# VHH binders against q9ybd5, part 11

Target 1, 159 residues: q9ybd5
Amino acid sequence: MEGEGLLVRKIRSGVVIDHIPPGRAFTMLKALGLLPPRGYRWRIAVVINAESSKLGRKDILKIEGYKPRQRDLEVLGIIAPGATFNVIEDYKVVEKVKLKLPEESQGVLRCPNPTCITRKEREKAVSKMVLVSQDPPAYRCVYCGTTVMGDEIHDLISP
Short names: E, the ipSAE of ESMFold2; O, the ipSAE of OpenDDE; V2, 0.75 times the mean of E and O plus 0.25 times the DockQ between their complexes.

## First folded at step 3 (VHH)

Design c5 (framework vhh_7uia_1; at its last look DockQ between E and O 0.01; V2 from the best seeds 0.00; counts 0 for: pae E 12.3 > 2, unsure alone 59.8 < 65, placed apart)
Fold by ESMFold2, look of step 3:
Structure c5 (fold): chain B 159 residues (1-159), chain A 120 residues (1-120)
Amino acid sequence: as target 1 above (159 residues)
Amino acid sequence: QLQLVETGGGLVKPGGSLRLSCVVSGFTFSEYAMAWVRQAPGKELEWVSSIYSSGGRTYYEDSVKGRFTISTDNAKNTLYLQMSSLKPEDTAVYYCAKDFYSWEDSYDVWGQGTQVTVSS
């Protein structure tokens, strides 16, 4: 019945990410290193395909005790621009951020071209990708000119 | 038809007690976390206490711990806040709210509130 929904415990401190397009919550967890093998120390609640007045359906991610790094907001903005990122302290929202596609990505998005100078270990060049379209999302490598768009961008997020 | 009706507020001297009630209709009470929030004159909304449906776990803002007790009566679809050792800083309008799906949804519906005034 409408309005029943899934119940998830309110967190005392940490992060709540709301209005995530359905299907992207686990992409976020992997990209942030919050799942094995890189991490498995956070208490995490994930709601998949919940009812949403704004989106019809949504995913929700609650991470207790998590303190976001600056890089984390960039990563999340790439995966789910438009989602709401809430910082929680003492059961209160102390900061709300609307996630956005970053204008530039340096060292976060890898170039998809395997022959790019930034993909060669010997060259020590750091990737730089610039946003060239919001809708559909698209980034272009400043070194080789290769463009990537859409959900394929998510596969380029480096650890 | 979602409705929450708060009652039980009033004027009380410091050190006194009040019990607030919130009668809920239009949704299955036992499936949701419920909360009390308050707003003092000229201040932002402040979370006070929550009770979660699974296991009946309760949480309290630090300044009210040991003085306030949140509880439910599922048969009557009623949420309570027992307030003891009241202080002037507890003066506020108290609202009950449904906590649903996300942080923004935790205050999805609340009523008109009930005024609590602690004054000598």
Scores: ipSAE 0.006, ipTM 0.144, lowest interface PAE 12.3, mean pLDDT 79
Fold by OpenDDE, look of step 3:
Structure c5 (fold): chain B 159 residues (1-159), chain A 120 residues (1-120)
Amino acid sequence: as target 1 above (159 residues)
Amino acid sequence: QLQLVETGGGLVKPGGSLRLSCVVSGFTFSEYAMAWVRQAPGKELEWVSSIYSSGGRTYYEDSVKGRFTISTDNAKNTLYLQMSSLKPEDTAVYYCAKDFYSWEDSYDVWGQGTQVTVSS
């Protein structure tokens, strides 16, 4: 992770997300609510368009002091399935998780259908989307049947 | 002060085309998703299409896919719905609506609507 060519130092503790498709690092930060000014709670390094033997180009995200929640892993999996989520402690990787598309998403993806029951405040229905395609990624609303596909899914992630 | 004004509706024969416009005042598209919805007499409000202008991403209900196109002109603060291959079942009052990008915000502003009638 900290080989030749990196522009940033190792972090003591937090998370490193590697092998992010180019251009999605900021999408991740936005989806996690870590853009400024809220993001100033943590030390964040964003590397965009780094060389990658696997992808050609990649983004890297380092968030020092960040403790991920289960929801965060879901969000990150939606944005960058296949990326590597690393938990760092004492400058060492102590856990590696390969991010993936969740089979089911509740309360994370908003249905784009404004007349969907999940979009009505008077109703108590929580958004529920099911994965219907891996490539391209696609989710279907279990309530109204609306399907969202591709990078459009990222726009529907609740902040 | 927020206002949506729909125009472009009318009577058209099956297979015909119409272009609806929605002029927006009091806000800009950059902060909102815009949608078209429709309501036929005696039926529930039906979502037709949405556009997220920041990314130019569009969504459509299945019944209108391939026939309808949603778009915006930011310079004119106008939302459009190009309708082609119109069918009798497309007959309805069409409304444009504002939707916040924020998760917590739902539909906020509706226009007065424009009548679309498809009949032979």
Scores: ipSAE 0.022, ipTM 0.340, lowest interface PAE 4.8, mean pLDDT 85
ESMFold2 (binder alone), look of step 3: mean pLDDT 77; pTM 0.789

Design c6 (framework vhh_brivekimig_d4; at its last look DockQ between E and O 0.67; V2 from the best seeds 0.00; counts 0 for: pae E 9.2 > 2)
Fold by ESMFold2, look of step 3:
Structure c6 (fold): chain B 159 residues (1-159), chain A 120 residues (1-120)
Amino acid sequence: as target 1 above (159 residues)
Amino acid sequence: EVQLVESGGGVVQPGGSLRLSCAASGFTFDEYAMSWVRQAPGKGPEWVSSIYSSGGRTLYADSVKGRFTISRDNSKNTLYLQMNSLRPEDTALYYCAKDFYSWEDSYDVSSQGTLVTVSS
């Protein structure tokens, strides 16, 4: 378990996300607002296309000093379900979470239907998307019944 | 900076066809859905079609379903709209937009659009 996926020196405190499907590390950074112009304060290491016994290939993301919000974990779970999220304090893993597709998303995933009540600003309705399949991943809007699946779900993450 | 440049508009007779293009830059094109929106003179904007980031799923307004086809080429950062069986009511200025169309997005459009005129 220990050392799995480590390709750079350990960070003192922050977050390490391991077993990211290859090609998704930058999607994560952008979705979290951790790159310029919105983020310039963070020391970030990105490992692209490393070898992985589990996935064949993987990305790895290390963010020193970062403490994620609960919404951040939901976003990450949508982008890379199955990845390992490690919280580091004093060079030690103090919490380890396997990211997973949230069963429900409220206010994070938008409905793709442009005529949905949740897309009309005057109605003030907050989107609610429910998971209806794990593989392929699929969500259904509770208001209009529209379903989205696969990697297209990433298009729906609210900025 | 997001930049969208539409082309391919023109004057065509009823029943004719046109193919619109939208060249995109300033964002990671293959991570976003794209939409076509049109605006006839003196009218408000009308959503036409949307396509998911992978190109695997498409949505159409009822008024164009079966006549228009949206597509994208992620290797060229380009969005397309094939318009067949054109009618005079399709006359409008056509815009592409990043993401799914909403009322808020109509005021963030930084493009001139491409004019389609269907008339004899």
Scores: ipSAE 0.006, ipTM 0.457, lowest interface PAE 9.2, mean pLDDT 83
Fold by OpenDDE, look of step 3:
Structure c6 (fold): chain B 159 residues (1-159), chain A 120 residues (1-120)
Amino acid sequence: as target 1 above (159 residues)
Amino acid sequence: EVQLVESGGGVVQPGGSLRLSCAASGFTFDEYAMSWVRQAPGKGPEWVSSIYSSGGRTLYADSVKGRFTISRDNSKNTLYLQMNSLRPEDTALYYCAKDFYSWEDSYDVSSQGTLVTVSS
């Protein structure tokens, strides 16, 4: 990340997501619930369409003061497998995680089928989706069998 | 504030067609799936159809498969429901909903709806 000609300053603490496929930074913000007005709780820098030696072009997301949860890694992995998640403390990377598609997603991806048992509150069934394809990404509901592919998966992310 | 306004309802004979519209505002339309639901007099709400944010994939209730078509125009923030081969049992108040609808979940649903009446 260093030496790539960043357009924004370093953050003292928070997260930096690098090597995001172009166009997916805002998808990430939405998925994390950080779009306005909620996003105003943090200092957020969005860099879109930056030069990348690996991807040609990439997005970068910096969220100063943000404390990530384990769920965030799963969500971000679904949106941008292969991107790099960096935890920043005192202007230093203290943790680096390569995001990936989860093999199984529980409670994060919703089944789009409203008749699915997981969409019935009274049943108390938690959504469970299994990865059935890497590229393009695809998940299947273990309860009703509904399969979703590609960027449509992003629509299923629970708020 | 999320606003959903349905239109296009009316009275038609069995076998007829109608096209419903839903004008959406107050949120980023092209980032959310959308749904149609209906409620007949004396009955509970019934899910009809859903469409993903990009419009590339659609879902239908078995009762309307092959007859109804859901679509959207993201440039106009509008959701549509083309209803063909209408039947008396399709008579209901039709509602537009944000996201993948579930009556038991807290989704944004229109409070007004548009009435569709199928009768001879």
Scores: ipSAE 0.061, ipTM 0.532, lowest interface PAE 2.7, mean pLDDT 88
ESMFold2 (binder alone), look of step 3: mean pLDDT 80; pTM 0.814

Design c7 (framework vhh_brivekimig_d4; at its last look DockQ between E and O 0.56; V2 from the best seeds 0.00; counts 0 for: pae E 3.7 > 2)
Fold by ESMFold2, look of step 3:
Structure c7 (fold): chain B 159 residues (1-159), chain A 120 residues (1-120)
Amino acid sequence: as target 1 above (159 residues)
Amino acid sequence: EVQLVESGGGVVQPGGSLRLSCAASGFTFSEYAMSWVRQAPGKGPEWVSSIYSTGSRTLYADSVKGRFTISRDNSKNTLYLQMNSLRPEDTALYYCAKDFYSWEDSYDVSSQGTLVTVSS
């Protein structure tokens, strides 16, 4: 991809997330559980503010040896819609997905309202957040109506 | 290892003020929302206030609105709670928590809290 070969060698296996809007690389590491204390178990390359013919500027994330999880596409789509998620095996892209804002999130985005029915252990209701705007991105809780938008959505990713 | 260290508690008279601090380490503080929670003797935890990671929005329990102000300084990895017009019912152990949710977990032992006693 553009520019990334100058800074980091190609990986044999793992994931590469390309075309990340600039400024979101650390948020993506957080969402993948790769910030300290855990993150030093993986070989990770972060390219910040690289040139991009598609975006002007971009961030790139390379995680060597990482096996992608089912939730990764939803989680990363919330953080970096429009980015390209690549699964690498034997130096080749074996799967490529363009990340997008999910129309709804069950269990990944958790309602921040502590009085919501989904916050009561006894009720056992799982959070359901629905997309109500693409630009700016916005989600609304189906139970209590709490709406969040923009970068604050990233704070709602369930631990 | 996530560490949260609260300070600033003490004994005050009704109507008094205190400022609590929470020093954070072991995680990227600026990427997380933060919360203040309190627990009165013999009672379960009660959410007090939360602040988004950017500081752009704040939330308050109805019982403290207008009296308490949450804030954060991401350059110092520190969360604050300014408590004004204190009442006897504010007496509790106050602790901070990472994100909007972790304080509900009965196995979270990352902090000791700071005691606030409003006497009389």
Scores: ipSAE 0.280, ipTM 0.691, lowest interface PAE 3.7, mean pLDDT 84
Fold by OpenDDE, look of step 3:
Structure c7 (fold): chain B 159 residues (1-159), chain A 120 residues (1-120)
Amino acid sequence: as target 1 above (159 residues)
Amino acid sequence: EVQLVESGGGVVQPGGSLRLSCAASGFTFSEYAMSWVRQAPGKGPEWVSSIYSTGSRTLYADSVKGRFTISRDNSKNTLYLQMNSLRPEDTALYYCAKDFYSWEDSYDVSSQGTLVTVSS
């Protein structure tokens, strides 16, 4: 994690997401359900358009006290594949995960087709989307075949 | 509080056109997909169309494909539905909804709607 030149202090515990493509930090907060007022449960620092040797510009997200779930990694991987997810304990990085597009997403990405079996509560079918392209990202519903591409995928993330 | 207010409904003859609008407030409009649904008298709600947050992708029910066009202006927090070649079976109360509509899930849907009547 880059520490020099940042206007925000290190966190004692929580998560730091680095190398976020510019403009996607708030998308992440939304997807994680951490926008206000819910976000007030944690101390959150958002850095946008920071200098990056790798990307030119990047966003950074720090969430102090946040306990990540496995689902969070999937969601964040969908939003920002290639970003770095850091788990912080006692002011130290104890785990680093490179975020990636999941090959298969179950229960996270919703099918946008309202006639899909997964969008009918009575059917109790769980959404299942498969990755069909890396760049641009694209997922296809295994039930109805609906395909979604690019940033529109972010709209499908279930709350 | 999510607020959705539809307008633009009216009485038209078969083959006519109408343009519906939905003014949204109480949430970040540009971050959510939006949908149109309709309910005819004596019938259940029917999904009509959805549009992604960026407006770059749209979905339509088979019954309206080729005739209706959904669009949005994120700078105005407004959703639109252009309805062409209207038919009597299009007569219904039209509602706008936040996010992608589903048949059974609870969504933020306007309580008022705008009435579209297609008759000779």
Scores: ipSAE 0.175, ipTM 0.601, lowest interface PAE 2.0, mean pLDDT 89
ESMFold2 (binder alone), look of step 3: mean pLDDT 81; pTM 0.821

Design c8 (framework vhh_brivekimig_d4; at its last look DockQ between E and O 0.72; V2 from the best seeds 0.00; counts 0 for: pae E 5.5 > 2)
Fold by ESMFold2, look of step 3:
Structure c8 (fold): chain B 159 residues (1-159), chain A 120 residues (1-120)
Amino acid sequence: as target 1 above (159 residues)
Amino acid sequence: EVQLVESGGGVVQPGGSLRLSCAASGFTFSEYAMSWVRQAPGKGPEWVSSIYSSGGRTLYADSVKGRFTISRDNSKNTLYLQMNSLRPEDTALYYCAKDFYDWEDSYDVSSQGTLVTVSS
């Protein structure tokens, strides 16, 4: 009864990400390394373009058995700030977090500027990108000043 | 398997134009930024241009700004490079790469590239 009306059955353990802006579920899977050719070990359900009273439309991602790393949570916040991240244990939500843009990213967002010091193997500098706007989302490289914004930020996520 | 197939190279006189194409398959093209890289005889790889996955913004090496235009058609899984006002120093093997970063491992691309020769 409790599962009636759900697009996909409840999972026993893992992660459910709800209120994802439409079109971003696959971007999340890619950035987490969960798209083919990798990621087939997880049972994954993706609901595309569902109705949402909050957003009008949304994507939903359910990953059975998945235990995200802290780096993965940063990635999810970059891709879908405002989405709801739910940790499931024994068919129940045990933790619920609203994803948000990190104030800074070290090693996760890589600078797209090929001449940046962080792109030179000899220098071994770790990328550092700082949030400079939330709406629209924008990050600036602390080394070369390159700024990226909007959905283009998603292309900078390290695999 | 990821496949990138370049075409459109040839021999052209200085000041001429060429349009390169890169046909992509084996991955979700629309989710990735793409780059053009070139390698002149006896030289290491040189980054030429990159384009974000949406096609909204582009980046160019200083040596090609104003002369080359990168573009993409996500419905055809194809990347393009329009090269105008070609110079002898543009002579190189041109190849495309997935994302901003894979060209750093250009020896892994396993592609033929497309040869551009600019000479009188």
Scores: ipSAE 0.161, ipTM 0.620, lowest interface PAE 5.5, mean pLDDT 83
Fold by OpenDDE, look of step 3:
Structure c8 (fold): chain B 159 residues (1-159), chain A 120 residues (1-120)
Amino acid sequence: as target 1 above (159 residues)
Amino acid sequence: EVQLVESGGGVVQPGGSLRLSCAASGFTFSEYAMSWVRQAPGKGPEWVSSIYSSGGRTLYADSVKGRFTISRDNSKNTLYLQMNSLRPEDTALYYCAKDFYDWEDSYDVSSQGTLVTVSS
């Protein structure tokens, strides 16, 4: 992160997501439920289309004061596999995780098929999707077999 | 506040066609899937079709497959439903909904709908 010409100041505590593919920072905010008005609970900096030696261009997301959950890593991994998730404390990176596509997603990715058992409240079945392709990313519902691919997967992330 | 306003309904003979529109506001339209649902008199709501945010993929109920086409124009914040080969059993109040339709949970569905009547 250091030395790449950051446009915003360092945060004392929170998270910094780096090496986000261009255009996906706002997708992440949506998935995390941090778009306005909810997002006003935190100080959020969004850098889009920044120079990147690795990617050419990248997005950066800083969320000051945000306490990540394990679910967040899964969600962010779905949106931007390969991005770097940094936990910040006292202006220092205390944890660094490379985001990745989960092999199995339970309760996070919804099945888009309304007739799927997981979409019926009375059945109380929790969505379960399995990774069937890395590139492009693709998941398949273990219940009804519906397969989703590419950026459309992002639409299935449970709020 | 999420606003969804349907239009395009009317009376048509069996075999006829209609095109419904849904004007959306109050949210980033291009970031959400959209759905059509319908409710016939005396019946519960029925899912009709869904379209992903990019418009690249669509889903249909078996009852309308091959006859209905869902589409969207993200630049206009508008959802469409082209209905061909209409049948009397398609008669219903048609609603557009934000995201993928949920049967039981509170959902952002229009309160008005547009009436489609198929009759000889």
Scores: ipSAE 0.029, ipTM 0.462, lowest interface PAE 3.7, mean pLDDT 88
ESMFold2 (binder alone), look of step 3: mean pLDDT 80; pTM 0.816

## First folded at step 4 (VHH)

Design f1 (framework vhh_7uia_1)
Fold by ESMFold2-Fast, scan of step 4:
Structure f1 (fold): chain B 159 residues (1-159), chain A 120 residues (1-120)
Amino acid sequence: as target 1 above (159 residues)
Amino acid sequence: QLQLVETGGGLVKPGGSLRLSCVVSGFTFSEYAMSWVRQAPGKELEWVSSIYSSGGRTLYEDSVKGRFTISTDNAKNTLYLQMSSLKPEDTAVYYCAKDFYSWEDSFDYWGQGTQVTVSS
């Protein structure tokens, strides 16, 4: 039957993120605040390093009952540009979005320069980063000019 | 509405060749990854090969590399799988699938399948 061999069980509602680069599903869980000290509110399934026709290898992340916020899509796009974000309602895909690197990011990425004004606890300056390269991904702080590239970007996602 | 129709299967001896075809309708062919997947008797579905980006990049399962070739004819909205040096282990029902690795709402993207039997 066509239903045999499905990698993830069908869910009634929530989100399924597919075509995640290998190893980045855990980065997503960390960025969304869903690692073990939190996240037990939702039923979460993770498939790591599965076979993928598009990527050769992929991760899949399923979160039952989760309703995404606008910030979530931006964060997920930074972690896995090109991944497919599916919104599920009544066992059907009601929305499908291809994630992308945002051209600008405000209040999401922390500048890695400890002397930047956005890093000072007393200042109310909101972090603002601009995409300067897609391959490899690179962002530049508009306040101090510091550039961050590749995997280092993921560590700068604000909690 | 989507429809996929697979043809080209049959009985063949080891070392033989077959060409499978999948005619698709109801969607823009070049916007989606197209895949061949198979299911051997009593086993789970296994991905075989994919083609995406309007017939650009192709990917193959390790056991079929060098023996199978996936291709498209965009003018005919048709996906092909050319199979050579067939082995008994290739015996399965072969399905044409749109976005096999994307979660889908109804699985209407899968065709009826075509049986390939490799036996002496």
Scores: ipSAE 0.000, ipTM 0.122, lowest interface PAE 10.4, mean pLDDT 76

Design f2 (framework vhh_7n9e_1)
Fold by ESMFold2-Fast, scan of step 4:
Structure f2 (fold): chain B 159 residues (1-159), chain A 120 residues (1-120)
Amino acid sequence: as target 1 above (159 residues)
Amino acid sequence: DVQLVESGGGLVQAGGSLRLSCAASGFTFSEYAMSWGRQAPGKGREWVSGIYSSGGRTLYASSVKGRFTISRDNAKNTLYLQMNNLKPEDTALYYCAKDFYSWEDSFDYWGQGTQVTVSS
């Protein structure tokens, strides 16, 4: 995909997330807090529904100058397990991580049950979910037992 | 070191009652929410009930709502579960858990549990 037929120019530094299932690049931008009017301080390139030998079709997300936070790999893994996270320095890939569904997630996914103790502000209970299925992806709230599956999980990612 | 010691389990007929206790040590009990959970044969662990640090709010799994009552005594560092109208499907090993972070976590904050067996 790099070369004269480049869909988007190479970045000097930042992150490139490749092999994203079609349409999920926007979900990633929302989860990272980079949708307009925010995100305008970074040069962001989004390729939607590009050809992929591995997936048939893929999204690609390039964020020039972005420094990943500890939670970012976990959040991105929830959105696009199997996608490739690349850290770029001096136009070179210096780190490559295959994203995966975390076995458990704390403080990242909001329980959808309005009566769950984690939905109450007074006692500071932090959300905790455990992975119960990989295909389809499914997480269970450890406090109330509510299970969330598939794309519904993405709507529960804390800002 | 966090230590939780459950007691009060036993054999009971359907429709009967039991009261479980959990003695907590190694942490400031009054500052943490506490939970009861259970593990039935052939199933994973299930959260049963939770109580806020002050005792001001309680929550229950739908399967036990109206039959079980969680309470605490912060002066005695003790958590309780009053179980009424017990059903055969309540048969399980019952565990006390420090806050909600120890639930299905490292198990560092779990006791040995107390066995509850409900005959039909």
Scores: ipSAE 0.000, ipTM 0.101, lowest interface PAE 20.1, mean pLDDT 78

Design f3 (framework vhh_7n9e_1)
Fold by ESMFold2-Fast, scan of step 4:
Structure f3 (fold): chain B 159 residues (1-159), chain A 120 residues (1-120)
Amino acid sequence: as target 1 above (159 residues)
Amino acid sequence: DVQLVESGGGLVQAGGSLRLSCAASGFTFSEYAMSWGRQAPGKGREWVSSIYSSGGRTAYASSVKGRFTISRDNAKNTLYLQMNNLKPEDTALYYCAKDFYSWEDSFDYWGQGTQVTVSS
């Protein structure tokens, strides 16, 4: 894909994520577990830093055959709130979703505080974060009160 | 380089009809899905309709479904939008776009546009 002639109708099924802020398509691939050594069974097309009237520049991510899980949609919303998520079936767009920062996130974001109870418990490390600011994005751990914001949030996404 | 030239707009009374055309050049027209979008004064761009490269499959925004018909002539590199039962709220600048996803965001895929004004 070059960003000049999108031939998306060749995909029979899968997902296309558009309006991704520049560079975040790779963050998405990492968070979805699709970077090597994984992702080999998926046909993936990535357009990086294409022109966009709304964003100035954008990324586009296309994953043929992929069926998203609920966790995946939360992760994608954290990485690129405002991006457009498209579900493709029989060569048609059957669903369009504007991604949003989730109000709560459980088991997705790791608390950065090494003394937090969610970090100490080795049998189960269930984190719970609550959105406390949208601009800039900020989440607070409900157990220890630690707040994380901006791009640091992306580093906390659990694989 | 991609060139898209819209035409066929004008002033029409509510309940009337117009047919828009988009002449395409600079790419292999028959290999691309095409779309129509519109923008009313003071509003963002709105997707109106799309058609697959073969012409066999179409999609419409709920606001125009049943009133508008998209079609294409690959031999003439031309996209059409037949607009029937026009309403004042259809007043907008109408744009032709080279792919389905450019309807919201990809400015460089839009043509210059053709103005449609519907009076009551």
Scores: ipSAE 0.000, ipTM 0.123, lowest interface PAE 15.1, mean pLDDT 77

Design f4 (framework vhh_6qgx_2)
Fold by ESMFold2-Fast, scan of step 4:
Structure f4 (fold): chain B 159 residues (1-159), chain A 120 residues (1-120)
Amino acid sequence: as target 1 above (159 residues)
Amino acid sequence: QVQLVESGGGLVQAGGSLRLSCAASGFTFSEYAMAWFRRAPGKEREFVASIYSSGGRTLYTDSVKGRFTISRDHAKNTVSLQMNSLRPEDTAVYYCAKDFYSWEDSFDYWGQGTRVTVSA
């Protein structure tokens, strides 16, 4: 087998997310609305379970031409806190951001409690979750007090 | 500003050894992965070996595994390739490369190269 980095070309512009925990690159694509077959307009390179000097194993995600939205960094931080988000322009890294779990999240994470007022279509309450633990990650609904932790949080990311 | 200067190439007989060195300057050496590539006459450039920024992990193309060893010296800002049991098919110009993204293992900055000729 060929060495890491040989199969994933550099990009002129877009984003590169590095140090993604193994297996979470696809979770990121789903959360960004880029998982096929819908609206697939970008050249995307995914490296899964590659060697990493920092993590032992990592995923890498390159999205050529992609312009990140305000919501994207929050969502990506929920999926892979500690990953590195790189903005590429003219083949150079012009911005690096270490992703982190947001202290609170409004309108992004859906409360899993079916009796919560944020789940009622007739109510206009927007979901609001607050970070209560970083290791393991855990969020608590401010309306009903329900807590969600670990990978279950990813299932609650709103479209 | 980024400079990579290779040395150590030469003519050797099959079964011999050579040590290639790459002196790096113009960037924070300890933050970037480094690699060696080669280009044989009439062929495209191919990957040989890489070493991560920490120096703790290395990767080799199958044809050189067990024969070549890549290493780095942060105090001297050098990356080296120890080539043992050389074969005629190892004849090529060898290039040192710097990772283009400090947080991703991809290579784009290249040195001028050093020529290795292995006679049968």
Scores: ipSAE 0.005, ipTM 0.153, lowest interface PAE 10.8, mean pLDDT 79

